VH-VL binders against q91z69r481to671. Designs and how they scored, part 35

Target 1, 191 residues: q91z69r481to671
Amino acid sequence: GRRNSHARHQDSGQVIPLIVESCIRFINLYGLQHQGIFRVSGSQVEVNDIKNSFERGENPLSDEQSNHDINSVAGVLKLYFRGLENPLFPKERFTDLISCIRIDNLYERALHIRKLLLTLPRSVLIVMRYLFAFLNHLSQYSDENMMDPYNLAICFGPTLMPVPEIQDQVSCQAHVNEIVKTIIIHHETIF
Short names: E, the ipSAE of ESMFold2; O, the ipSAE of OpenDDE; V2, 0.75 times the mean of E and O plus 0.25 times the DockQ between their complexes.

## First folded at step 19 (VH-VL; framework fv_ifabotuzumab)

Design w5 (at its last look DockQ between E and O 0.64; V2 from the best seeds 0.00; counts 0 for: pae E 9.3 > 2)
Fold by ESMFold2, look of step 19:
Structure w5 (fold): chain C 191 residues (1-191), chain A 122 residues (1-122), chain B 107 residues (1-107)
Amino acid sequence: as target 1 above (191 residues)
Amino acid sequence: QVQLVQSGAEVKKPGASVKVSCKASGYTFTSYWMNWVRQAPGQGLEWMGDIYPGSGNTNYAQKFQGRVTMTRDTSISTAYMELSRLRSDDTAVYYCARDEDWLSGSYGMDVWGQGTTVTVSS
Amino acid sequence: DIQMTQSPSFLSASVGDRVTITCRASQGIRDYLAWYQQKPEKAPKRLIYAASTLQSGVPSRFSGSGSGTEFTLTISSLQPEDFATYYCQQYKSWPYTFGQGTKLEIK
């Protein structure tokens, strides 16, 4: 929910997909110090098993005695976002979003990114806020897990903000990663 | 069609530096981590570190921290590894090797360069 | 660091033999294990990842098994081109570490 009491009365339900919430809660509990999280692959068998369980309406991550591998749970989360019919960051906003790299002042850049994102559906913004708050929190353990904001942006950028085919994939990918890094670092300003 | 082609053999004296190149083709160079692994004569394999060519971000094994520098030139799809203050026990074959694609994550190293022999002798 | 120990270090076998090479991790790595084949003066080639998943294009006589701390590479019927050195590698944690190798030769 939100801090605003009036907004909370209007926000009557859970809008974070159970699979996203469950993966993030599991990683927060067991995986913050896990080296190479989101970069190292999990067991394909376990990733598919977890994904299929959620698709059947089950929650295989709710049992505290489960010994799921952190890399597999991370893989499920990445697979969820890749499987969206529409990317989390809409392609029609791509050019405007990457143009924000021209703003050298990072706080001002964050404010411009916020302005671009405010017109998105509330359900999308709630998922963004949840994801990026988590990625920021995870990056605070980078001395142990080796996943600073830029490494996390590398892992999530291509899935969250795909480069349109008509654009230079190499230079645009670098810009995407910088914007995603900015959002991870400044998520409280943006969301 | 994915290929990694490395620079030729080098002979160096102790105290010198060596810079090995690794030219990538057949894939999007900036979207895959590149590892460097070495193998001393008659010995096993030793991971030295990696670089993400899209950003230049690096991770070095602690043994090599302070002596190794990994860089890249994205305009020619080429990664570089430089090892300074060479010793005789740095004599080895040096390999570049990439991870599997960014989406699948790492399952070890799926494509290797042919290796570059570096000999450090007086 | 996770230590990887292979057994045996050297193995002599004949064409047609069934060969098993073992690899032990110093701590649990689940199935985060790859097997590589290296021929003289050549780069390593990945055979197996995820402990048991065969790399595309690798002959089906190769198989991997195990999880946790104990792993095996099996060649069901040894062929002339299989005489090489084999390495296991964990990729659960940095630094990535390799076993010391198993040299498989004709005798």
Scores: ipSAE 0.006, ipTM 0.617, lowest interface PAE 9.3, mean pLDDT 86
Fold by OpenDDE, look of step 19:
Structure w5 (fold): chain C 191 residues (1-191), chain A 122 residues (1-122), chain B 107 residues (1-107)
Amino acid sequence: as target 1 above (191 residues)
Amino acid sequence: QVQLVQSGAEVKKPGASVKVSCKASGYTFTSYWMNWVRQAPGQGLEWMGDIYPGSGNTNYAQKFQGRVTMTRDTSISTAYMELSRLRSDDTAVYYCARDEDWLSGSYGMDVWGQGTTVTVSS
Amino acid sequence: DIQMTQSPSFLSASVGDRVTITCRASQGIRDYLAWYQQKPEKAPKRLIYAASTLQSGVPSRFSGSGSGTEFTLTISSLQPEDFATYYCQQYKSWPYTFGQGTKLEIK
């Protein structure tokens, strides 16, 4: 079962969940050039420790001298989004979002995606904007970290925009990745 | 059942090119990274590179940069590794190997092809 | 690149013996390490991943331990089918790299 971690953080009055902000901050400081970031699965023990710490209301990543593995921190971030009761990209928007792949021009595609996403709650859009700004920034270091926009989309696509059960999982996943890639590249246009 | 089936043995002259195929079955071909690893006679394993069939993105080991080309045909779930300007020291068994999936990540190579012997001799 | 060094390169043992193979990384790789078994004229087979997680279907006599730069593969009681060559591999960063291998022979 999925958890409503986002709702938990909303109750705290924080616009961006602490776990999301802390993981992204940590990666920005120490992991931008890390090869294979988000591809390599981190230590399950460490990932769980970090996750559990956040669930206790702590911030295990606040210490600048912390020695957490980047892959574990990255894993925590992905795990958070995967664990949401409602995925970041709601299933109600899935068909419409996927249909945007028919638009060949990426900029035009981005504009269509924007129109669809603007129908979402402001709280969701704020998190999306924050996440995709980060992913775009991370992709700027692809020469070092080997994670271009598509590689990042591969890692985040299934998590952020899961294919509904009634859809063809195989054929739709590639489209999901393309949509996520487009959002990473054109995040400023979209958000 | 997840399976990787590679093309047959090749004999090539120095300077020639060889293209090895790896047909995948039993899983979503486009959702898993595919590695290529070779092994010279009596030697250890050597990573050559990988490809993500969903996009065609590749990573090559520096040693093979400019001489290796990894491609795929998603319509038949087949990966290809082409090595050009062959030398005698390219004689080896070449393997394709799938990375285990964790949100399209890596836990190492869980499924291997049977290997393709490539012999380079004058 | 991250260099992986295995020891010993050759090991002779008898059925029933406890066998330990070591793998050292030139830099810290946390637990991003896999162990493979390869029998003659066969493809490698993954035994362990994440340094200590046993591959499904692999006998429990195999175990992996370690983190950082030192890793070990242990066979608690060697069986006839275990005589093979073993490789460690890091997947923390590109390029992926293997140890030089450990050939386990019957004494």
Scores: ipSAE 0.049, ipTM 0.703, lowest interface PAE 3.6, mean pLDDT 90
ESMFold2 (binder alone), look of step 19: mean pLDDT 92; pTM 0.942

Design w6 (at its last look DockQ between E and O 0.03; V2 from the best seeds 0.00; counts 0 for: pae O 10.6 > 2, placed apart)
Fold by ESMFold2, look of step 19:
Structure w6 (fold): chain C 191 residues (1-191), chain A 122 residues (1-122), chain B 107 residues (1-107)
Amino acid sequence: as target 1 above (191 residues)
Amino acid sequence: QVQLVQSGAEVKKPGASVKVSCKASGYTFTSYWMNWVRQAPGQGLEWMGDIYPGTGNTNYAQKFQGRVTMTRDTSISTAYMELSRLRSDDTAVYYCARDEDWLTGSYGMDVWGQGTTVTVSS
Amino acid sequence: DIQMTQSPSFLSASVGDRVTITCRASQGIRDYLAWYQQKPEKAPKRLIYAASTLQSGVPSRFSGSGSGTEFTLTISSLQPEDFATYYCQQYKSWPYTFGQGTKLEIK
């Protein structure tokens, strides 16, 4: 019943999950020029260690002087979104979101994506806004990190918007990547 | 089995272009980055760039920017590398190599094509 | 660019010998290092990635070690089929760069 209600409500009241906020903050501080971020894999051992620490209620990324590998921190962030029971982009909206690729003008496409996303719970939109603002910001360093919106969409598309099993996986994946790229580029219009 | 099969040897004159093909089989071609690496006679290996066949996005090494074009045809699972304004020091074996795809990203090139010899001479 | 330097450039050894090849990076690359074997007239084959992780199907006589700027490939008991050129490669940053190679010749 109600015995754990306050602690659970307080936990559910967090705007951004601690693991997401911590990974993004760490990368903003130490990883914006890190070449190949999200494309190159970090150590499996380090990724698992960081992930397990968060699951124990610890924050291994809070130390100002922590020396974690950027690719490992990026890997933790990707695994968080891959592990969600309900993907960040809900399956119910998949067909409608994908259909936006038919809109050639990218600004108009962004406005239609916005309309679809505004139907989502506020808690989901807050996480989306935080993530995509970060991905856009990271892409502004692409002359150093090699991760422009096109490359980032390739790395995040499968994780954020999984293709439903009844759909053609190959063709839909390319469309997913295009939609994710559009959101990275036009995040201020969308959110 | 995962396999990359490249086109045959080419002989070109300085100033010409060459286009090498790399046909993939045994895996989902559109979901793995494809690299191009060359090896001059008696020399080491040199990375030229890559392409993501699913979208056609490319990244080129600075040394080849402006001379290299990487493309693909997803209907036949084939990647292409075209090098223009050839010089004699472009004589090399050209390899395609796919990126490994792990849950958190890539650990580099796990499968290589057999190589295509390009000779640039008058 | 990160420069990779191998030592020695040439090595002659007998079957059964323990062989060590060293690779040095011009800057820290943590464990973002792979080792390749290239036999004459063949494409490279990856032996090791993440400095010490053995590729599936590679014989256990091969091992890798190192972190940061200095790395070692070891063959614990050299076999006739190990005649090849060996390359280290960093994949921490683009462009990917390779060592100049170590040619291993069996006596």
Scores: ipSAE 0.265, ipTM 0.707, lowest interface PAE 4.9, mean pLDDT 88
Fold by OpenDDE, look of step 19:
Structure w6 (fold): chain C 191 residues (1-191), chain A 122 residues (1-122), chain B 107 residues (1-107)
Amino acid sequence: as target 1 above (191 residues)
Amino acid sequence: QVQLVQSGAEVKKPGASVKVSCKASGYTFTSYWMNWVRQAPGQGLEWMGDIYPGTGNTNYAQKFQGRVTMTRDTSISTAYMELSRLRSDDTAVYYCARDEDWLTGSYGMDVWGQGTTVTVSS
Amino acid sequence: DIQMTQSPSFLSASVGDRVTITCRASQGIRDYLAWYQQKPEKAPKRLIYAASTLQSGVPSRFSGSGSGTEFTLTISSLQPEDFATYYCQQYKSWPYTFGQGTKLEIK
């Protein structure tokens, strides 16, 4: 699909894009225990309204009294990463990252993933660290929200690490999910 | 042939800074991590840190945090290690060493520079 | 950090002897272990990587074994050119760490 100009949020001098920080902050406050978070779609109208507000340089989620639907806020976060011109996980690292699936031990796999990810620009790593720390934290509430690391990986995998067109989409997607799962679980080791 | 050639010996006063260069040839400079390892006289090897020349990302040993800066010039395939606020115990031979990653099927530091002697004395 | 401990620190041997150097890791490092040889006033040379894989060009009298926390470098029949200092190094995680070294001297 077409990727939008969400990159402008990264060019503002903000280490972490405002939209990312605000959405994650909001979910941390109000959505950690929300069943099916990131699996359930929010209001398309509300998602667009929030997105457009951020694009105007506003922060519609700054008010703690805000009464936005948590699924819509989650949708905005996913939409941001989906809309990046360059995916969070660069396509140049795709083959190498997928190769890590051959390592059975998750901790060792994480070490190899770390080695690969440390080759990425610092700006990307900072966002990754922030996102995966959040996802790990969110997974701690899996008894309530039903989103364990694997379920979260399923939701974010295609968005964060799209399978290149020349690759086998089905087999590679499964591997992407496992890699993202590993990163969620071992985010402290990796970042 | 893969080769690392380092700059010449340095003599510095305490409190000064030293910058050692390491010119790489015979391989894609931006695709391999570069380590810096030092060895004090009569002592063992000590890992200082590494840099990925492709992006400039670095990892420093805690001991050198705040005093060491690793950089690179990709246009001339050269890595640099600068150590500031020098002390007498920084007297050592400093090595750059290429690290083969797991993707190549080889591990550890397979190619070393010849070493640069840095002497810190009053 | 992962600490690497070599033993012995000093070893005296004669040409033709079988020599064994041990390296212990403070935690499991699988096979992420390399051995280096260093001669006086020279840079270290990698001998073994992945705990047991011999570097190309290194004589077959050198061998590495071990996994987890215990590792061994063996020289089956010591040659005159083998008198040097040997180091183990883990590359499982940052920071990379070396053993303190083993100086092999002629008896």
Scores: ipSAE 0.006, ipTM 0.568, lowest interface PAE 10.6, mean pLDDT 90
ESMFold2 (binder alone), look of step 19: mean pLDDT 92; pTM 0.942

## First folded at step 21 (VH-VL; framework fv_ifabotuzumab)

Design x1 (at its last look DockQ between E and O 0.52; V2 from the best seeds 0.00; counts 0 for: pae E 8.4 > 2)
Fold by OpenDDE, look of step 21:
Structure x1 (fold): chain C 191 residues (1-191), chain A 122 residues (1-122), chain B 107 residues (1-107)
Amino acid sequence: as target 1 above (191 residues)
Amino acid sequence: QVQLVQSGAEVKKPGASVKVSCKASGYTFTSYWMNWVRQAPGQGLEWMGDIYPGSGNTNYAQKFQGRVTMTRDTSISTAYMELSRLRSDDTAVYYCARDEWELTGSYGMDVWGQGTTVTVSS
Amino acid sequence: DIQMTQSPSFLSASVGDRVTITCRASQGIRDYLAWYQQKPEKAPKRLIYAASTLQSGVPSRFSGSGSGTEFTLTISSLQPEDFATYYCQQYKSWPYTFGQGTKLEIK
């Protein structure tokens, strides 16, 4: 199945899950200029090892001298969000979010998206703000890593905002990508 | 069934341009990166670039920068590769090839077109 | 750019033989490697990806191994239909690059 339990990755006192914080920190340190980051799948073995380590309550990415593959770390991050029991973008907001695509002006679109997202639990918003700030920052290195906001959006769209089964998968996926792109670009306005 | 069907053979003069088409079927065209790879007679495979049909974003090999243009028509699920200022050493079979795109992961080129022979001669 | 070097460039073998082809990368590519088979006047066919994962529908006599800079394609027992040219390819970074190829001929 696509979904699995990742509740153990969320500490009761930790606002941002350790696995999310650690992966993003690691990428910020070593992977911002990595070409094709999040596009190329990581080593399956290494991704599983890192994931399993976190599940054991460890932090395999805490060592500054770690030689982990950036793509594997990126893969772990995506895998985390994909495995959430409830997607980061809840299905209950899917239709409303997708409808924002009708707004041509990106700034106005961002304001509408903001209005919708502010209805979500604070805990979710904090994670979103953290993630999209990171993605925006990463996109600023697109000349080096070749990952502009849209490229990142196509990598994260299916993971963060899966298309409900009752919806048209083809047309909705394109809209999801545009919404995620908009959020990456206008993250400061939205969050 | 996933298929890529390319346009027919081309014969061009030096300095001319050639535009090869690749029609995709059996999958969501806009959701997979499309590569272009060429092979000169008796030689190996050479990557030229790729395009994401969903956005039109492209990446070109430096060797072809300024001379290659990759486009797509999403309404007919067709990718195009245009190569300009043709030279004799551009004589090759040109392939379109889909990246395996499993949940935003790349694993190489899993489906190939049949190839288009382009001959450049005086 | 990452250079891929295959060895040997030419290989003669008989049906039933165990065949090994090597691919070397100029820098570490982890397991971001695919192997392709190409028959005359045909498009390449992917055999293996992620260095060791067998493509669906490919016979189990094919196997891939390696990580980092050294990779190997092995055919445990060569069949008549296996005589072809084989290519390795890295997809760690752009530009994607191929080995120069290994032509496997019948002895």
Scores: ipSAE 0.062, ipTM 0.704, lowest interface PAE 3.1, mean pLDDT 91
Fold by ESMFold2, look of step 21:
Structure x1 (fold): chain C 191 residues (1-191), chain A 122 residues (1-122), chain B 107 residues (1-107)
Amino acid sequence: as target 1 above (191 residues)
Amino acid sequence: QVQLVQSGAEVKKPGASVKVSCKASGYTFTSYWMNWVRQAPGQGLEWMGDIYPGSGNTNYAQKFQGRVTMTRDTSISTAYMELSRLRSDDTAVYYCARDEWELTGSYGMDVWGQGTTVTVSS
Amino acid sequence: DIQMTQSPSFLSASVGDRVTITCRASQGIRDYLAWYQQKPEKAPKRLIYAASTLQSGVPSRFSGSGSGTEFTLTISSLQPEDFATYYCQQYKSWPYTFGQGTKLEIK
């Protein structure tokens, strides 16, 4: 067991939000083989119930085995990122990040993405590292869950890296999906 | 007004290919998954696969793997389904159908094309 | 694959009747179920999603219930325009699958 150099950027005083950690932990335990995860909608009632419990300071996922609907837990996680006042990938970085698609070599592209992301606050980078390590891990079960990095990027792209309103939505959305896919695949190089 | 308009009926011989088009209007074509579903005469509905027009990513039902190709042209908001090596049991009405896509996921197919009848003579 | 079985295959009823159609899944699908109405030579129209949520613009005489493996579509007071074929569909996992259909006929 050796850690890579990215692990040393984590500050023990900067905590992953409980809702993010709890959803990801639950999915790691019970949902890695769940077909269509993040694409198929969860129960609207269950998603809201779980979300409201976290907002009250509770953790409804801590004591459960596999009782909760995996799609609903996934829905809570997506809703958390959608509801952020500032998107996980800040809007002011949008043009620079999208421009990385012009780099054909995927490893070189990952290094450029890393340089852009390292300008972000440490607290944001810690959440990104946690999320994308999880998404990569989940994609390794794609033979069973059918959610490869391409499908996961489609499901998360609009939420994580919203296209600014005055941009060309068609071309920019395809680029967002490609960048998010690159980050899922090469997360260890980037973070 | 969200609308899906499909190409006209086709008659094909066994072994040929057919390509059905589905033109979308009234919404952002690249932001919603597009499904293809067929219905043989007197039978139920059968899902064939889908495409995400924003990226071109596809998922095919195993039954059609190797014979179906789903594509799109984003400049004219049109999805395509091509089925090759046709046989008599491919005679059906073929529908395109938009996934109702929300932040937390899809809720099934909310808008359907009018259908395209493909007849494969024996 | 998740098999969806509807019953009855045919149902004869009069205007004003209350009718029910059932749909059974071969494994648990929670509430990942939609109901569609299809009239002759027309595309299906979604009536209900999430087992019980009524599509906007669909008359309130339609309702859905159930979860897990057993689901019901109910029309509380049948109208002339309701004579059609009805399909349930699961969207829990790929491939998405449909029931065999229930044809609702006059009388």
Scores: ipSAE 0.021, ipTM 0.637, lowest interface PAE 8.4, mean pLDDT 86
ESMFold2 (binder alone), look of step 21: mean pLDDT 92; pTM 0.942

Design x2 (at its last fold request DockQ between E and O 0.69; V2 from the best seeds 0.63)
Fold by OpenDDE, fold request of step 24:
Structure x2 (fold): chain C 191 residues (1-191), chain A 122 residues (1-122), chain B 107 residues (1-107)
Amino acid sequence: as target 1 above (191 residues)
Amino acid sequence: QVQLVQSGAEVKKPGASVKVSCKASGYTFTSYWMNWVRQAPGQGLEWMGDIYPGSGNTQYDQKFQGRVTMTRDTSISTAYMELSRLRSDDTAVYYCARDEWDLTGSYGMDVWGQGTTVTVSS
Amino acid sequence: DIQMTQSPSFLSASVGDRVTITCRASQGIRDYLAWYQQKPEKAPKRLIYAASTLQSGVPSRFSGSGSGTEFTLTISSLQPEDFATYYCQQYKSWPYTFGQGTKLEIK
């Protein structure tokens, strides 16, 4: 009953889309220690309300006294990336990115990932940098929120880097998660 | 059809270890959290922990920390729960249960194994 | 840990009766609540999730309501196959916790 699919375009004229900035800001303020953040689904109704509000050009998360469920806000953030016409990680880079899993040394892996990602448009890189800095920061509270880099990668991997249909979904998903984990941990090196 | 099939009943002595298996089919084993829940005779349900088969990441209830080990073999879509230093109060039916999971999050345990009876007696 | 308390622990009813089971959480869990049915020597079966969403294949006579700390499972017209033990479970935070159960018996 909570599964949905949509196509969403990035906000025009914004370096960081308002919905991304607002969700991350909100989570930074109120959700860093929230156990299971991004793992537990939010209220479907609330997620839709927030999403629709943003689509109307509003910012429902601007009020510091809002009682929005953190899980719902987290859900909105994931849905945004899931709804992009082109995934944040372009399909054209999928094979090359996955190949980085063969590099055992994580730092070296990060360097290779960096080389691949730096070929992407600046607008995409800016959003990536912003997102992964946030995810890294969030992971620093893993003792409280129980969301270490890998758990976060599990939650975001499919959303940010969908496995192309022509690829083996089973074998590739784990690799996607590893790549995303690597980026979370080594975001400063990569971006 | 999504299905979880568990290993057969076990009888153990106090101090021993037991390892229960849970074979998954009908879905992508590596993409769903797997829970372990036990139920003592005539008692309620008790969550023990979970594992993400894709990575092997685990979370255990503090009650079982140091005694429980959850693992998986992705090649055969099988999850394992090992409980060591068994005592009489570990006698229970042990269940594996899948969390309903999608890209938006978890929605609770939608599919359960048939259960494995573990009896601990002298 | 979040404690889940069900009431009543035991309930006797007749076929056709309207039955209500209550679950209380020790702290707010929004709608992160599931209801399970368990028959003797069988594994639990999920009936409701997200407090009020009916599991596919579950008869419409089952319904869930509530949010925050108070939740209810309702069977509008009890059928013979509904006599079982029912459990609520929160999945807002770890560890996941269950109510102690409500055994529904035939009167």
Scores: ipSAE 0.538, ipTM 0.835, lowest interface PAE 1.2, mean pLDDT 93
Fold by ESMFold2, fold request of step 24:
Formats: C-alpha cells, structure tokens, sequence
Structure x2 (fold): chain C 191 residues (1-191), chain A 122 residues (1-122), chain B 107 residues (1-107)
C-alpha cells in the first residue's frame, strides 16, 4: 500500500495526500484567526508525533475534539512539503518561475506562471491548487492572524520553492517570496 | 557573530521626534523580523512593534499607533524606529531585537542591540 | 493582550543558593514562553525558550518548566554573575508581553 512518510507521495491517482488535506481542514476549522500561523514555530515534539501517526496510517486530526496546537499543525504541513523527494516547485523550473517577477502587470504575471506550471504533472497541480486556495483563504483573515500573502510567502516559500545551491541565495529568496505571494493572490487565474 | 549596533544617546524636548538606528551584521538582514522594545528607567520591557526588512511591512502595538514609524535601509543593513510627539514618559532605553528564524518558524527574540537612551525633558 | 505577572518582584539570595522565579499568564500560552536575564546597563539575554529549552551557551544551572499559564525559572547553585533582573515573555500572540521583572540581588 500507501506510505505517507515517503518523500514521494504523489502518484497517478490525482489525490490530495491525507496529511495535507487533514492539516488544511483542521486549520480551516480552528485556525483561521490564529496569530502568526506559519510564522511562529510549534512544538517539534507535537509536530513529529502527528507526522508519525500519519505514517502509521492513523489520522490524529480527524477527531472533532482535537486539541492540537495550530502552530504544530502548520508545522506538520511545512514538514510534509520540506520532506518531499522533489520540491513542490521543481528546481528544474526555478529560473523560469522567478523570472516572472519582471512582469509588472499582476494578471499577466499570473498567466505566465500558469503557463509554466501547466508543464507539471496533473497530480502536482491538484496539490498546488488545494494548497494555494487555502493560503489565499487564510490570508483574508490577515487583520486577525497577521499573515498577509507576503508574510505567508516568507514563511512557506523556502520550503515550497527551495533556491538551488548554485544560485545566489539572498536575491533569489526575495524572488521566491514574490512569486509565491503572486500565486497566493491570483490562485484562481493560475489554477 | 550576529550583532546589532544602535545609534548613540539622544536628548529631546517634548513634542519633538527621535529616530534610532540599528545596524545588523553577521546574518542576512532582510530575512529576519526585527523588533523594537523599550524600557523606561527602573521599569520593565515594552514591545513596540516589528518590521520585516525584506518587505518593509510593519505592525505596531496599539499604544504607539500613529506615533511610531519603523523603516529600514537594506543597502546598509539598518533598521530605524522613529517616535514622534515625544512626551517625558517616552524617556527610555530603546532596543532593537531580532527574531530567531528558521524553516520551522520563529522562536522569539534571540539577539538584542545594546540599547539607545532617549531622554525627553523640558 | 496577554498579561504576564512574575513573583517575587525582588529576591535576595546568597551565592550557592537555589532560587525559583514564577511567571503566570492571563490565559493559556501552551509553551510559548521565554526567559531573559538582564544585567545593569545591558540588553536582555535570552536564557530559555519554549518554556524549558535552554538557549545554546547558557549554563545548565538554569532551567525552565511549566506550560499553559504557570511557569518557573530555576537557578541551581547561584553564581556571582547570576545577580540580575529576570523577565518572562510570552510569544504566543502580539503584542509580545513581558512580566514586570524579578530583581535578584546579593544577600
């Protein structure tokens, strides 16, 4: 069967990995107003406990009476994407993706990003659509949670779109943040 | 190692403004939130707000809304805090402090500047 | 805002003593608590984060415990350099807030 702990969790089935769906559902239910979500680090013990439960085929987030800390659930989501064999945004497309920042018109930029992303496997795009719809929704609560699209990009971008080691880490990180922000804002155009 | 060096002491009259600088070294200035915290003589610590130097985005404690402005110059790795319409009870030591940061998230403030004394007197 | 209260406000102790400082939050903050040491004319120095995790380079005679609303900083066998003011600080939500401080002085 299925192995939630493997670095490669996308297969040809076009499904959202249970751990991703469960974390996002939990945050949608309990965490939209949680200050500093994705910015403040949760308990690494709790993060690892949740991850290990999913690896055993359990879903510790399915109980309506769950008492998990929102920062820890966010940490599980970050840990999942950090652990992928291939990053969600592949390194092979890194330079083309970050070059889209040169397009000042945001709608036009979104269309160029869409064109680049449509070359990816459909299963990857389904996960991207799900994740970025959630990040956009979360950012609509930024007056309460303090996490606007740019802050979310800062906190999640390095995990989702790692800068290849041969690139200038500092300047490229700023470009990554801008592209991820664009995708959060314009996810409906892109996906 | 990581270091934050602040500008020197200032004496101001009520109604004036003060701008304190905080120069960072030993780390990527644009990648870490920077906090400002003040401490009145013989008193405790009071968080004023923060800035993300990469974007310039800020948030302020409600107590200082409308009087505080936090900025930065990324070309010289320097953060600034400006407090306007000074009152005598703004007399304090003003600190910059960097948030600790890695891929797992923030763990609070790990490195502090040496502090800048601002005295507000008539 | 989450209010942090420390006790005692002042503590007199001798070198070699074991001392305990407590901190109470006005609402649950899980383990999102840090402890700072501040010596006269110096910036605060973080000792503990996540309620009980010792900052690298801090002597093991310092320890933290607690969760939720009640927290403790313990110093075993005080040294001369430990006479300072100690602050707890929550980082669960903004604004960050500090306890009023505990001044530890030589008896």
Amino acid sequence: as target 1 above (191 residues)
Amino acid sequence: QVQLVQSGAEVKKPGASVKVSCKASGYTFTSYWMNWVRQAPGQGLEWMGDIYPGSGNTQYDQKFQGRVTMTRDTSISTAYMELSRLRSDDTAVYYCARDEWDLTGSYGMDVWGQGTTVTVSS
Amino acid sequence: DIQMTQSPSFLSASVGDRVTITCRASQGIRDYLAWYQQKPEKAPKRLIYAASTLQSGVPSRFSGSGSGTEFTLTISSLQPEDFATYYCQQYKSWPYTFGQGTKLEIK
Scores: ipSAE 0.688, ipTM 0.855, lowest interface PAE 1.8, mean pLDDT 90
ESMFold2, look of step 21: ipSAE 0.489; ipTM 0.784
ESMFold2 (binder alone), look of step 21: mean pLDDT 93; pTM 0.952
OpenDDE, look of step 21: ipSAE 0.017; ipTM 0.643
ESMFold2, look of step 22: ipSAE 0.555; ipTM 0.817
ESMFold2 (binder alone), look of step 22: mean pLDDT 93; pTM 0.949
OpenDDE, look of step 22: ipSAE 0.531; ipTM 0.846
ESMFold2, fold request of step 24: ipSAE 0.670, 0.645; ipTM 0.849, 0.841
ESMFold2 (binder alone), fold request of step 24: mean pLDDT 93, 93, 93; pTM 0.951, 0.946, 0.952
OpenDDE, fold request of step 24: ipSAE 0.106, 0.137; ipTM 0.723, 0.741

